# Miniprotein binders against MMACHC-like protein (cblc-1), part 9

Target 1, 261 residues: MMACHC-like protein (cblc-1), of Caenorhabditis elegans (q7z144)
Amino acid sequence: EMSHAESIKRVVDQKLSSHEGFESHMFKIGSYNEAVGESSPFALPYDDSTMALLILSTPDMFDVAFRKWVVQKTMDFGSFDEVCEMVSSPIQSFLEDRLEIMSEKLRKVEENFEILHDYSMTPQRRPKILMQTCGHVAGAAFYYQPCHFQEDGVTWPPAGRMGPNLKFIGLSLHPIYGGHFAFRSVLIFPNVKIPEFCEKEPRPILTASEDVRTALEKFNYNWKDSGFRDFGNPTRRYSTTQMEFFGRPVAERWEVLRPWV

## First folded at step 3 (miniprotein)

Design bo4 (from b0 with R5W T7I R35Y T46L E48R H76F)
Fold by ESMFold2-Fast, scan of step 3:
Structure bo4 (fold): chain B 261 residues (1-261), chain A 80 residues (1-80)
Amino acid sequence: as target 1 above (261 residues)
Amino acid sequence: DETIWVILHSNDPDQLREAVRQILEEAKRLGAKIYYEIRDGEIHVLIRNIDPDIARKLAEQARKIAEQYGLEIRIFVEDE
């Protein structure tokens, strides 16, 4: 069944290409469930050998694929101001359009698949997937968890900075992009079993505990300046336009894109 | 056991973090186990091992905190 799994991945990779700022990473549901724990509310109700495909975006997603989408929508609607009025969530709308194009092609090869998103806020009672754990399991990025870097006899993070019960959020770093990437979705193929597949070990980007603590502090205290994204010596970075876009309040994000049209 | 999902949305991360801090403190006071994740201006909080009375109190407190900070809030309770 590995040949079928490879055919599926090939179709996804053709529609969510690296040239347009996407990566897909294959993993087994059982590997993810083992990492989150069997009793975890985040465990997924599929057989351990079930095929899954993690989708993440790289800098070119914004600057190449999304930019082309914004230009095309402006032409379709007749003006940039009309697009701004009609489309409240540009990234989500772009991803929905692109995933639908991918899905149309994918159904020709495998009809049964499910998509779990990280971008939607929905009134659902089901636990969402833990994307950072998924990234680590799939070998796509290294997930640094704060609890693994506590030092006995030292208060970390410093009291008063985050508050006594606010947990430090973990950070994933990509071997090429550092923190200049985002997890987007997971495709699950309930009828495709890949028991022989072995995920790659994620590459440890930072090895010194002090460097990891510094990166986690930058992420948790100073995330708006995007300095945390540069840990791990990334060879590719988010553009100033993308950093400005995500650094602005949601209502002001469309104006960042006006120079594109 | 019950599971509560609390989803907070804001374009102001400082307000979002402070609201979550207060919700997590209240949950800890009531003996609840807590998980959370951050996504582009929203935090998803999962609270487990709460009886129905504690779940109600925590949901009400979360709504009051969100209202104080002008945040959008969605709360779901799963019955086992």
Scores: ipSAE 0.000, ipTM 0.237, lowest interface PAE 13.0, mean pLDDT 77

Design bo5 (from b0 with T7Y H9L E37W R39E E42L H44F R74E)
Fold by ESMFold2-Fast, scan of step 3:
Structure bo5 (fold): chain B 261 residues (1-261), chain A 80 residues (1-80)
Amino acid sequence: as target 1 above (261 residues)
Amino acid sequence: DETIRVYLLSNDPDQLREAVRQILEEAKRLGAKIRYWIEDGLIFVTIENIDPDIARKLAEQARKIAEQYGLEIEIHVEDE
């Protein structure tokens, strides 16, 4: 069954290529369910050996593939202002268009698959999948959880910054891109079983507890300057345009892209 | 005597973090105590011992902030 799984991955990688800023990582649903807890509301209702592919975006997704999409949409709608009015979530709209193209090709080798997006929700309005846990399980990135870096006799995080009852958000770091990447979707293949597949261990990008605490502090206190993305000595980084885009409220993001058209 | 639980649902930690920060600042300005916890980028916020009129005001502001960041928000009031 591994030959079939590898053929599926090759088709996905052809349409979501590294040149255009995508990366895919195979994992078993059972490995993810074990990590979130079998009784967790975030556990997925598939057999443990079910094949899945985690899709990440890298900097080139924004500067190459997404830029091309924005230019094309501006031509299709007749003006940039028209696109801004009609499309409220540009990244999600772009990804849905791209995944539709990928899906058409993929159906030729495996007709049954499901796509969960980073924004996919249950009827109870919870995420269908926890992407940072998925990234860690698939070996794509290392997920640093704040609770794992609190030690007896060490007071952390620093009191007073966020208020006494506030907690930190965790951070995932990629071995090549540091924090200059994003989790985008998971493809699930219910009829493809890969019981013999073993996920690689995620590489611990930061090993000293003090470095992890510093990265988490930069992410939680100073995320707007994007300095947290540079932990782990990334060799590739988000462009200034992409950092500005994600640093703005959603309603203000389209104006960052105006110079592209 | 009322507790408000706020759910912000997103795996985009940048958007989620900033929305929560603004909601928590509004809670402070209205004199509410806040508590929160995190599960893999999902944040649960509980606002404690809040007057019902203050709770209503905070819920209105929280919805506006969530809409600004393209996030869905659920607000539940519970007794301890």
Scores: ipSAE 0.000, ipTM 0.268, lowest interface PAE 12.3, mean pLDDT 76

Design bp1
Fold by ESMFold2-Fast, scan of step 3:
Structure bp1 (fold): chain B 261 residues (1-261), chain A 84 residues (1-84)
Amino acid sequence: as target 1 above (261 residues)
Amino acid sequence: DETIRVTLHSNDPDQLREAVRQILEEAKRLGAKIRYEIEWENGEYKIHVTIENIDPDIARKLAEQARKIAEQYGLEIRIHVEDE
């Protein structure tokens, strides 16, 4: 029943709230499987009407939820320097803690669910889920694929700008956040069927092919400067603190957070 | 003596490229020769890093560092060490 699916989403949204920098987007496994191709190795082995929730993070994840987590860990460990020494991967530790809190609450409403992370792989070394396609299907973000923006008689991407071992890759843009977001996980509920559910259509943030090609080029060639994230005129952006954090070598990242404590 | 193959998987291009950069830096510090290939499928990343080294001690050190770097970024990693 849809009422059960809505109850599940409500519980997830309570623990992964929009005000703390998370979004959940409901979709049917069948909609994803149709998009990747039913015979594709990326098709998921669930009934077409099976409920899924795509989870992504927005700028407030870092500035609100992660900041609160850092402050709490500093109190728990007794000092900021102790946290820095004991916790090598702060973002991943934070996300693991938050997902476990969510999972504990969720198990009380729906016991059987699976979590697929953006890095999950099959034994054959194939991705378990294609997050860009999932984002597009769920209506969360528009996925721009390079192959859809080539023109007859035009050489693109420009020759010689990629190394021989690099591939030109696609980009997803969020209607509010542009490129200031990240796909995190997909929750699958094998025992929950939502055949009546219809996903929203993703908003095409960039419509001119030239603008899309420019965004893809900045993403592939100049990703480090984060300029690609500002395509689509996002109304919310990663903070200067978040940009500084991810712009620093890993060993220097904790020091960016010291003013929080 | 040994060749190390490392496969990293992610859909987050920033974290994946940063992890690869650190693996390449570690390999450079240890004098190893490196080749890498990036694959994508509907926006998913898969990076294959081949580290050629005739010194088994260097190969083992690089494998350990690659694992630590991948774990730091929450990336899945597979490492295969070949004699030769």
Scores: ipSAE 0.006, ipTM 0.269, lowest interface PAE 11.0, mean pLDDT 79

Design bp2
Fold by ESMFold2-Fast, scan of step 3:
Structure bp2 (fold): chain B 261 residues (1-261), chain A 88 residues (1-88)
Amino acid sequence: as target 1 above (261 residues)
Amino acid sequence: DETIRVTLHSNDPDQLREAVRQILEEAKRLGAKIRYEIEWTYENGEWTFKIHVTIENIDPDIARKLAEQARKIAEQYGLEIRIHVEDE
């Protein structure tokens, strides 16, 4: 059945190409469920050997694929200002369009699959799937969890810099891109079983506990400046335009893209 | 009795904090009591913050005034806002 799984991955990789800033990483649902705990509300109701594909984006997604999409939408609507008025969530809209194109081709090879997005939430306001855990399990990125870097008798993280109700959360680092990447979706193939598939171990990008704590603090307290993304010695980075886009308040983001049209 | 549930969504924690501060001040001015919960999440390849505000208001008129003020504050800060009003 690995032959069929590899055929599925090839179709996905053709439509979500590395040249346009995407990666796909195969994993088994059972590997994810083991990592989150079988009794966890985040465990997924599929057989352990069920095929899954993690999709993430790299810097070229924004500067190549998304830029082409913005230019095309401007032509379609007749002006940039019309696109700004009609489309409130450009990245989400772009990804939905791209995933639909991919899905049309994928259905010709495997008709039965589900897509879980990084923004998919339960009614209880929990993610339907934990993307950071998927990345670690698939070997795509290393997931640094704050609880693994606690020391007895040491107060860490520093008392509530962002406020008492903000959770101190983990950070994933990519071996090539550091923090200059994003998890986008997981494709699940209920009828495809890959029991012989073995995921690769994620590379531990940061090894010193102090470096991990520093990265986690930058991520949680200073994420707006994008400094956390440079941990892990990335060879490729988000462009100035992409960093400005994500660093601006939502209402100001479209204006960052005006020079593209 | 009415309960208002307000969700504010933004990538900018400073904008959210200032908006919530103003909503809290309006609630105090109108004699309403509120509580809030901040949800920090990684969505659409970016950090996003959701602040869930629950306003327990025993007066429907106060509830509607506060909902209108919350919408105005959200617009001022460029925040996405969802408001759900529960009747008694």
Scores: ipSAE 0.005, ipTM 0.336, lowest interface PAE 10.9, mean pLDDT 81

Design bp3
Fold by ESMFold2-Fast, scan of step 3:
Structure bp3 (fold): chain B 261 residues (1-261), chain A 84 residues (1-84)
Amino acid sequence: as target 1 above (261 residues)
Amino acid sequence: DETIRVTLHSNDPDQLREAVRQILEEAKRLGAKIRYEIYEWDGFEYIHVTIENIDPDIARKLAEQARKIAEQYGLEIRIHVEDE
C-alpha cells in the first residue's frame, strides 16, 4: 500500500505546503507505540503497520499562511475589530480552517482518517498522543528528554530552583529551525498499512551534555525570551511579530496583528 | 479547612506557565498556601493545583480568580472541592 500512502501524503503536502510553513512526516503507529511502551496509556489502538502523518509548522506558517488568513477574515467580517470580537483563538481557528480545507481534498482519496491535535485530550485529562515522541519517531526533530542527559550524581534541576513539585520538561529541536517550529497534528489512516516503510532516524542536533543542559535550562527557566529556540544553529527563525504574538497572553494577541490590516 | 484542586491545561506551555504564575501571586495576596505540579507529557503541559486547609471564603475567592485567569489565557480549567 506504499503507492496509496504516497498518494495520501502528496495530497496533504499540496494543501499544507512547505511554502506556507508546514511539514508532514510519515511514520508507523507501531514505531510510536514501541517508543511510548505498548502497555502505556499513550499507546494507540491501531495495528503496528498503520500509516500516520505528523504535521508541524515552521516560521512561514505564521508569516505567510496565517497572515493571509487574518487579511481574508478581516475582509469577510468587514473590519479587524469585528474579527477580534468574534474569534477568540486566532491560531486555533486558522488551523481548524486549514485542516478542514485539507480534509475535504483528502476525503476524495482516502475517506477514513482521524486527526489528533496537540491539544486533544482523553476524558481522563491525558493527551491523546505524545507529540515530541512522534517527532522523534518520525525523524522530524530530536527530542531531548531531561532524564536521558542528566549526569550521574548531579541534581538537575537544582533542588527547589523551580519550586515544589516542578519537573523539567523536554525539548525538541528541528535540524533546520531549531526551536522555531511547533507540532500541530497527527493524521491516522486505520485502513492504510505500510509495513515496509522505515522511518529516518532523528538527527541529534546537540551532542555535548553541556549544550543539552543549557538548552533545557533556557527552555524551563527562561522560556519567555525565546532564547532556547536558537539552539541548533537554525537557518530560519520566528519573526519579531510571531515572537511578540506568542509572548503575550491570549487576550492580548490580536493587537499584535493589527499592522497586518 | 477546605482543599480545592484545580487542573489547567493548554496546547501553549508558555501561556500555561504565565497563568500559574498569576494564580500563585493571587494566592500569596490572599494569604493562601497553594501547591502545584506540572504534568509534562511530550511537550504538552497541564498543571494540577491544590489549595490547602484554608478559610472556605478565601478558597472560593481564589478559585474564582483562577477561573478568570484561565479564561484570560484561553485555558481549560477544572475545579474540585474535597473534604478535609
Scores: ipSAE 0.006, ipTM 0.305, lowest interface PAE 10.5, mean pLDDT 77

Design bp4
Fold by ESMFold2-Fast, scan of step 3:
Structure bp4 (fold): chain B 261 residues (1-261), chain A 88 residues (1-88)
Amino acid sequence: as target 1 above (261 residues)
Amino acid sequence: DETIRVTLHSNDPDQLREAVRQILEEAKRLGAKIRYEITYEFEDGEWYITIHVTIENIDPDIARKLAEQARKIAEQYGLEIRIHVEDE
């Protein structure tokens, strides 16, 4: 029943709002399993019509929701220096707090759900879910895979840049944010079936093969400078503060946030 | 000798390499002996890099401190980490 699935999404969207830098995108587990291959180790053991919600963060997550969280934690701990000492991985701590608040409200509408994080792994040390494939399937972003953009007569990836067993990895681009976003988690609802739901098609942001190749090269070779994020002419971008934060070594990141308090 | 085995996994090779670099630097600071092995895996159009780090030290206190710091480094990068203490 789509009514129940829509109620679930409304609760998630209220707690992980677009104004605070989150998006949720509904998809069927079967659509994801078809994309990865049903015999693939990445296929998920749920019925094809099982409801799932992909959650991603946009620039406002950092500048609005995370900033509020940092300010509140500074008050709670008594000083910014105390927060810096006590909190490791501030983004992850913030997200865990926010997901727990969401989960408390969500359980009142649907008690049985599983959260898979972008860092979740199987006992065999594989990711539990392929986030880029989820993004494409849910229509949230377009996933550019290197193998789909190999052109006749082009030597690619460039010789000498990859190790003997290392190849290019793919890149997802958002229609509004380009590369200024991140996949965060997938919520799975084993008891909610949405067979009538049709996912939207992801919009291809880059259509010229050379643009795709250039974006993939920037992502694979120069990701730390964040130049890859600007492909597709995004209308919204990570702020200077967020770019500085993620561009610094981990030990230096907290200092970027000091002006917030 | 106490040996600690650390396994890191991510679809982001630069985050993995940076985390390993920090673990390496911390182990050197504490005088620990380190070996590491990188496993590259390609499945269904995605690359997954698993870095197996083995930390050898004669002092259990140094080994425990390194394990704690390795966990903190992994958490800072949002990486999954498994730490196993081997004692025969």
Scores: ipSAE 0.006, ipTM 0.214, lowest interface PAE 11.2, mean pLDDT 78

Design bp5
Fold by ESMFold2-Fast, scan of step 3:
Structure bp5 (fold): chain B 261 residues (1-261), chain A 88 residues (1-88)
Amino acid sequence: as target 1 above (261 residues)
Amino acid sequence: DETIRVTLHSNDPDQLREAVRQILEEAKRLGAKIRYEIEIYWDNGEFEIKIHVTIENIDPDIARKLAEQARKIAEQYGLEIRIHVEDE
């Protein structure tokens, strides 16, 4: 079955290339389900040996592939201002276009697959899949969880995202890109079984507890300034344009891209 | 009677929550039937929230008034807003 799984990954990698800022990592659904807990609402209803591919983006996704997409859309719509008016979520729209092109080619090799996006939600408004857990399980990035670094007798982690009673959100760091990457989608292949596949172990990027604490605090309180992304001494980084784009309020993001057209 | 869809975009969840609360309270005060759906894009520091509020069975004059109030609330909180009217 591994030869079929490898063929699937090859097609995906050809359409979501590393040159255009994409990376894919194979894992078994059972490995993910074990990590989230079999009775967890986040467990996925597939056999343990079911093939999955985690898709993440690296800095070149924005500066190479997304930039080309913005330029092309400007030509298609006739002006940059028209694109801004018609497309409210440029990254999501770009990714949906690219995944559809990939899907057309992939169906020729394996017609039964599902795509779960980082924004995919259940009717109960829960994420359909926990991306950071997928990254850790697939060995793509190391997932630093606040609960592993809480100290008794201190009020840490302090107030998290969306209010004082919400937990700190964890942070994943890539061995090459530090925090200069993002999880995008998981492809699931219900009819492809890879029982002999063994995921690689994620590399621990930060070993000192104080570095982990500082990274988590910057991620939860100051993520808009992108300082957290530099933990782990990354060799490739988001461009200043990309960091500005993701640090801006949604309504201001399109103007960051105007110099591209 | 019309159906109105209000979409709010933000990367600030607290401001978005408060703006949506005010819009929902105004719609309920006017007796409208309300639905909402939330899309969260949370991906290693790349964060965006969209909330889609659907308001059904509303008089056109009330719809216009509610749309104006929704725009004012969005502006107060620095949120991007889109409003679409559907007759079906």
Scores: ipSAE 0.015, ipTM 0.428, lowest interface PAE 6.3, mean pLDDT 82

Design bp6
Fold by ESMFold2-Fast, scan of step 3:
Structure bp6 (fold): chain B 261 residues (1-261), chain A 88 residues (1-88)
Amino acid sequence: as target 1 above (261 residues)
Amino acid sequence: DETIRVTLHSNDPDQLREAVRQILEEAKRLGAKIRYEIEYRLEDGEWVYEIHVTIENIDPDIARKLAEQARKIAEQYGLEIRIHVEDE
């Protein structure tokens, strides 16, 4: 029943809130399977009406939720220096803590669920789920696929910019955050069916084909400069503190956070 | 002149391969001597890929820039990264 699905989403949203830099987006497994193709190796073996929730992070995850976590851990350990000594991977530890808290509350409402991460692989060494397709299907972000922007009489994408074993890949843009977000996980609820649920349509962030091709080229050829993230005029970007943190060697990352405590 | 050792860890070989390609491309653009090795090993019942990149004879300013770019690349792909800078 839909009311049960809504209760599940409320629990997830309470623990992974938008104010703390998370979004959850509901979709049906059947909608995803239709988008990837029923005979595709990426199709998932669940009934079409099976409930799923896509989880993504926005800039406030770092600046709000992670910051609160760092302050709390400093209190728990008694000093910032003790946290630095005991916790070597702060972001991963933060996410593991938050997902465990969420899971504990979620199990009280629905005990049977799977979590697929963006890095989850099958035994055949392929992603278990295509996150960009999930984003588009769930209406969370618009997935720009290169094959949709071919133009008669134009050679595109430019030859020689990708290696023979590398594919020119698509780009997802969020209506508020452009490219300043990350797909994190998908929760699947095998025993929860939402046949009457209709996903929202993703907002087309870029409207001109030339702009889409430029964004795709920046993503595929120049993505390391992060210029692609600013397509669509995002209202919030990754903070300078977040960029400083991830730009430092692991041993120096905690020092970026010292002003928070 | 410094040596940078970069280790990338993932259970997604395609993401890992693309991230390494970008790091090697950037290092070559900056004139660095590059070596790398791919290790495929079993950790707690899971097969994982680990790539070790060694960049030698690099100017300290260039080393800092490469380390920064490698971290940005790893973060974009959601990869674990370890970077060690050796004085040589």
Scores: ipSAE 0.000, ipTM 0.135, lowest interface PAE 16.4, mean pLDDT 77

Design bp7 (from bp2 with D14W R17E E18L)
Fold by ESMFold2-Fast, scan of step 3:
Structure bp7 (fold): chain B 261 residues (1-261), chain A 88 residues (1-88)
Amino acid sequence: as target 1 above (261 residues)
Amino acid sequence: DETIRVTLHSNDPWQLELAVRQILEEAKRLGAKIRYEIEWTYENGEWTFKIHVTIENIDPDIARKLAEQARKIAEQYGLEIRIHVEDE
């Protein structure tokens, strides 16, 4: 029943709180599978009414929760340099720690669940789940797909710097945060069925096709400068520190955080 | 026995994908007996990639050639690369 699904969501929301930069959005696996196509390699092997929760992060995840985590790890390891040496992927390590804390509490309410991460890959080196589609289906963000913005007689996307086997990818925009957010995980509850649940419709952030095409081009060609994140006039944005952190090569990101300790 | 570990870091996911494909093709072309595990993470528009390649009881010249090709490919795509070659 829905009351059980709502209890699950409340536990998740307590540990992945909005105050610490997280959102969770409920959806049915069947809604996702319909969107990707039932015969698609991205379809998930669960019943259509199976409960899922999409987890995304907002700017406060970095500036509040992650900052606290970095300070605590520095104390635990005895020095910032030791943390840098032992932890190669700070955001991933932080999220894994936080998800495990959440999972310990969640198991008391529902013991059977799966976690798929935005980086989870199949043996064929394909993503296990299409996060952009989850965001759209759950109503969390609007997913702009390049194929939906073609015009007869117009060559688009323009001949770009994409390699011969690479494709123009879509962009999701959040109604509050524009592109200043990230999809993180999907929790799947195989034993929880929510056939009566109706997902909310995603809010269109950009309505003019030309604006959508410009945003997609910025995302695919110029994502390094993060200009794409400001489409849709977001009211909350990544901090200067977060922008600096994600603007650096992975190996150089820890130095951005040294002033925190 | 020599072991090769390759880690790629990039601010350009498209160039990273191309470089990875070429490195794997070079390893296959050299006929190396390899075991590999591929890991990647996507964070706010940034890919972190790690290839763990293990080559057992392999000629040092083959290991050297594979490492040289991997560095050339990374340079071609303007990517940072770290290669660790160990005896045994």
Scores: ipSAE 0.000, ipTM 0.194, lowest interface PAE 13.7, mean pLDDT 78

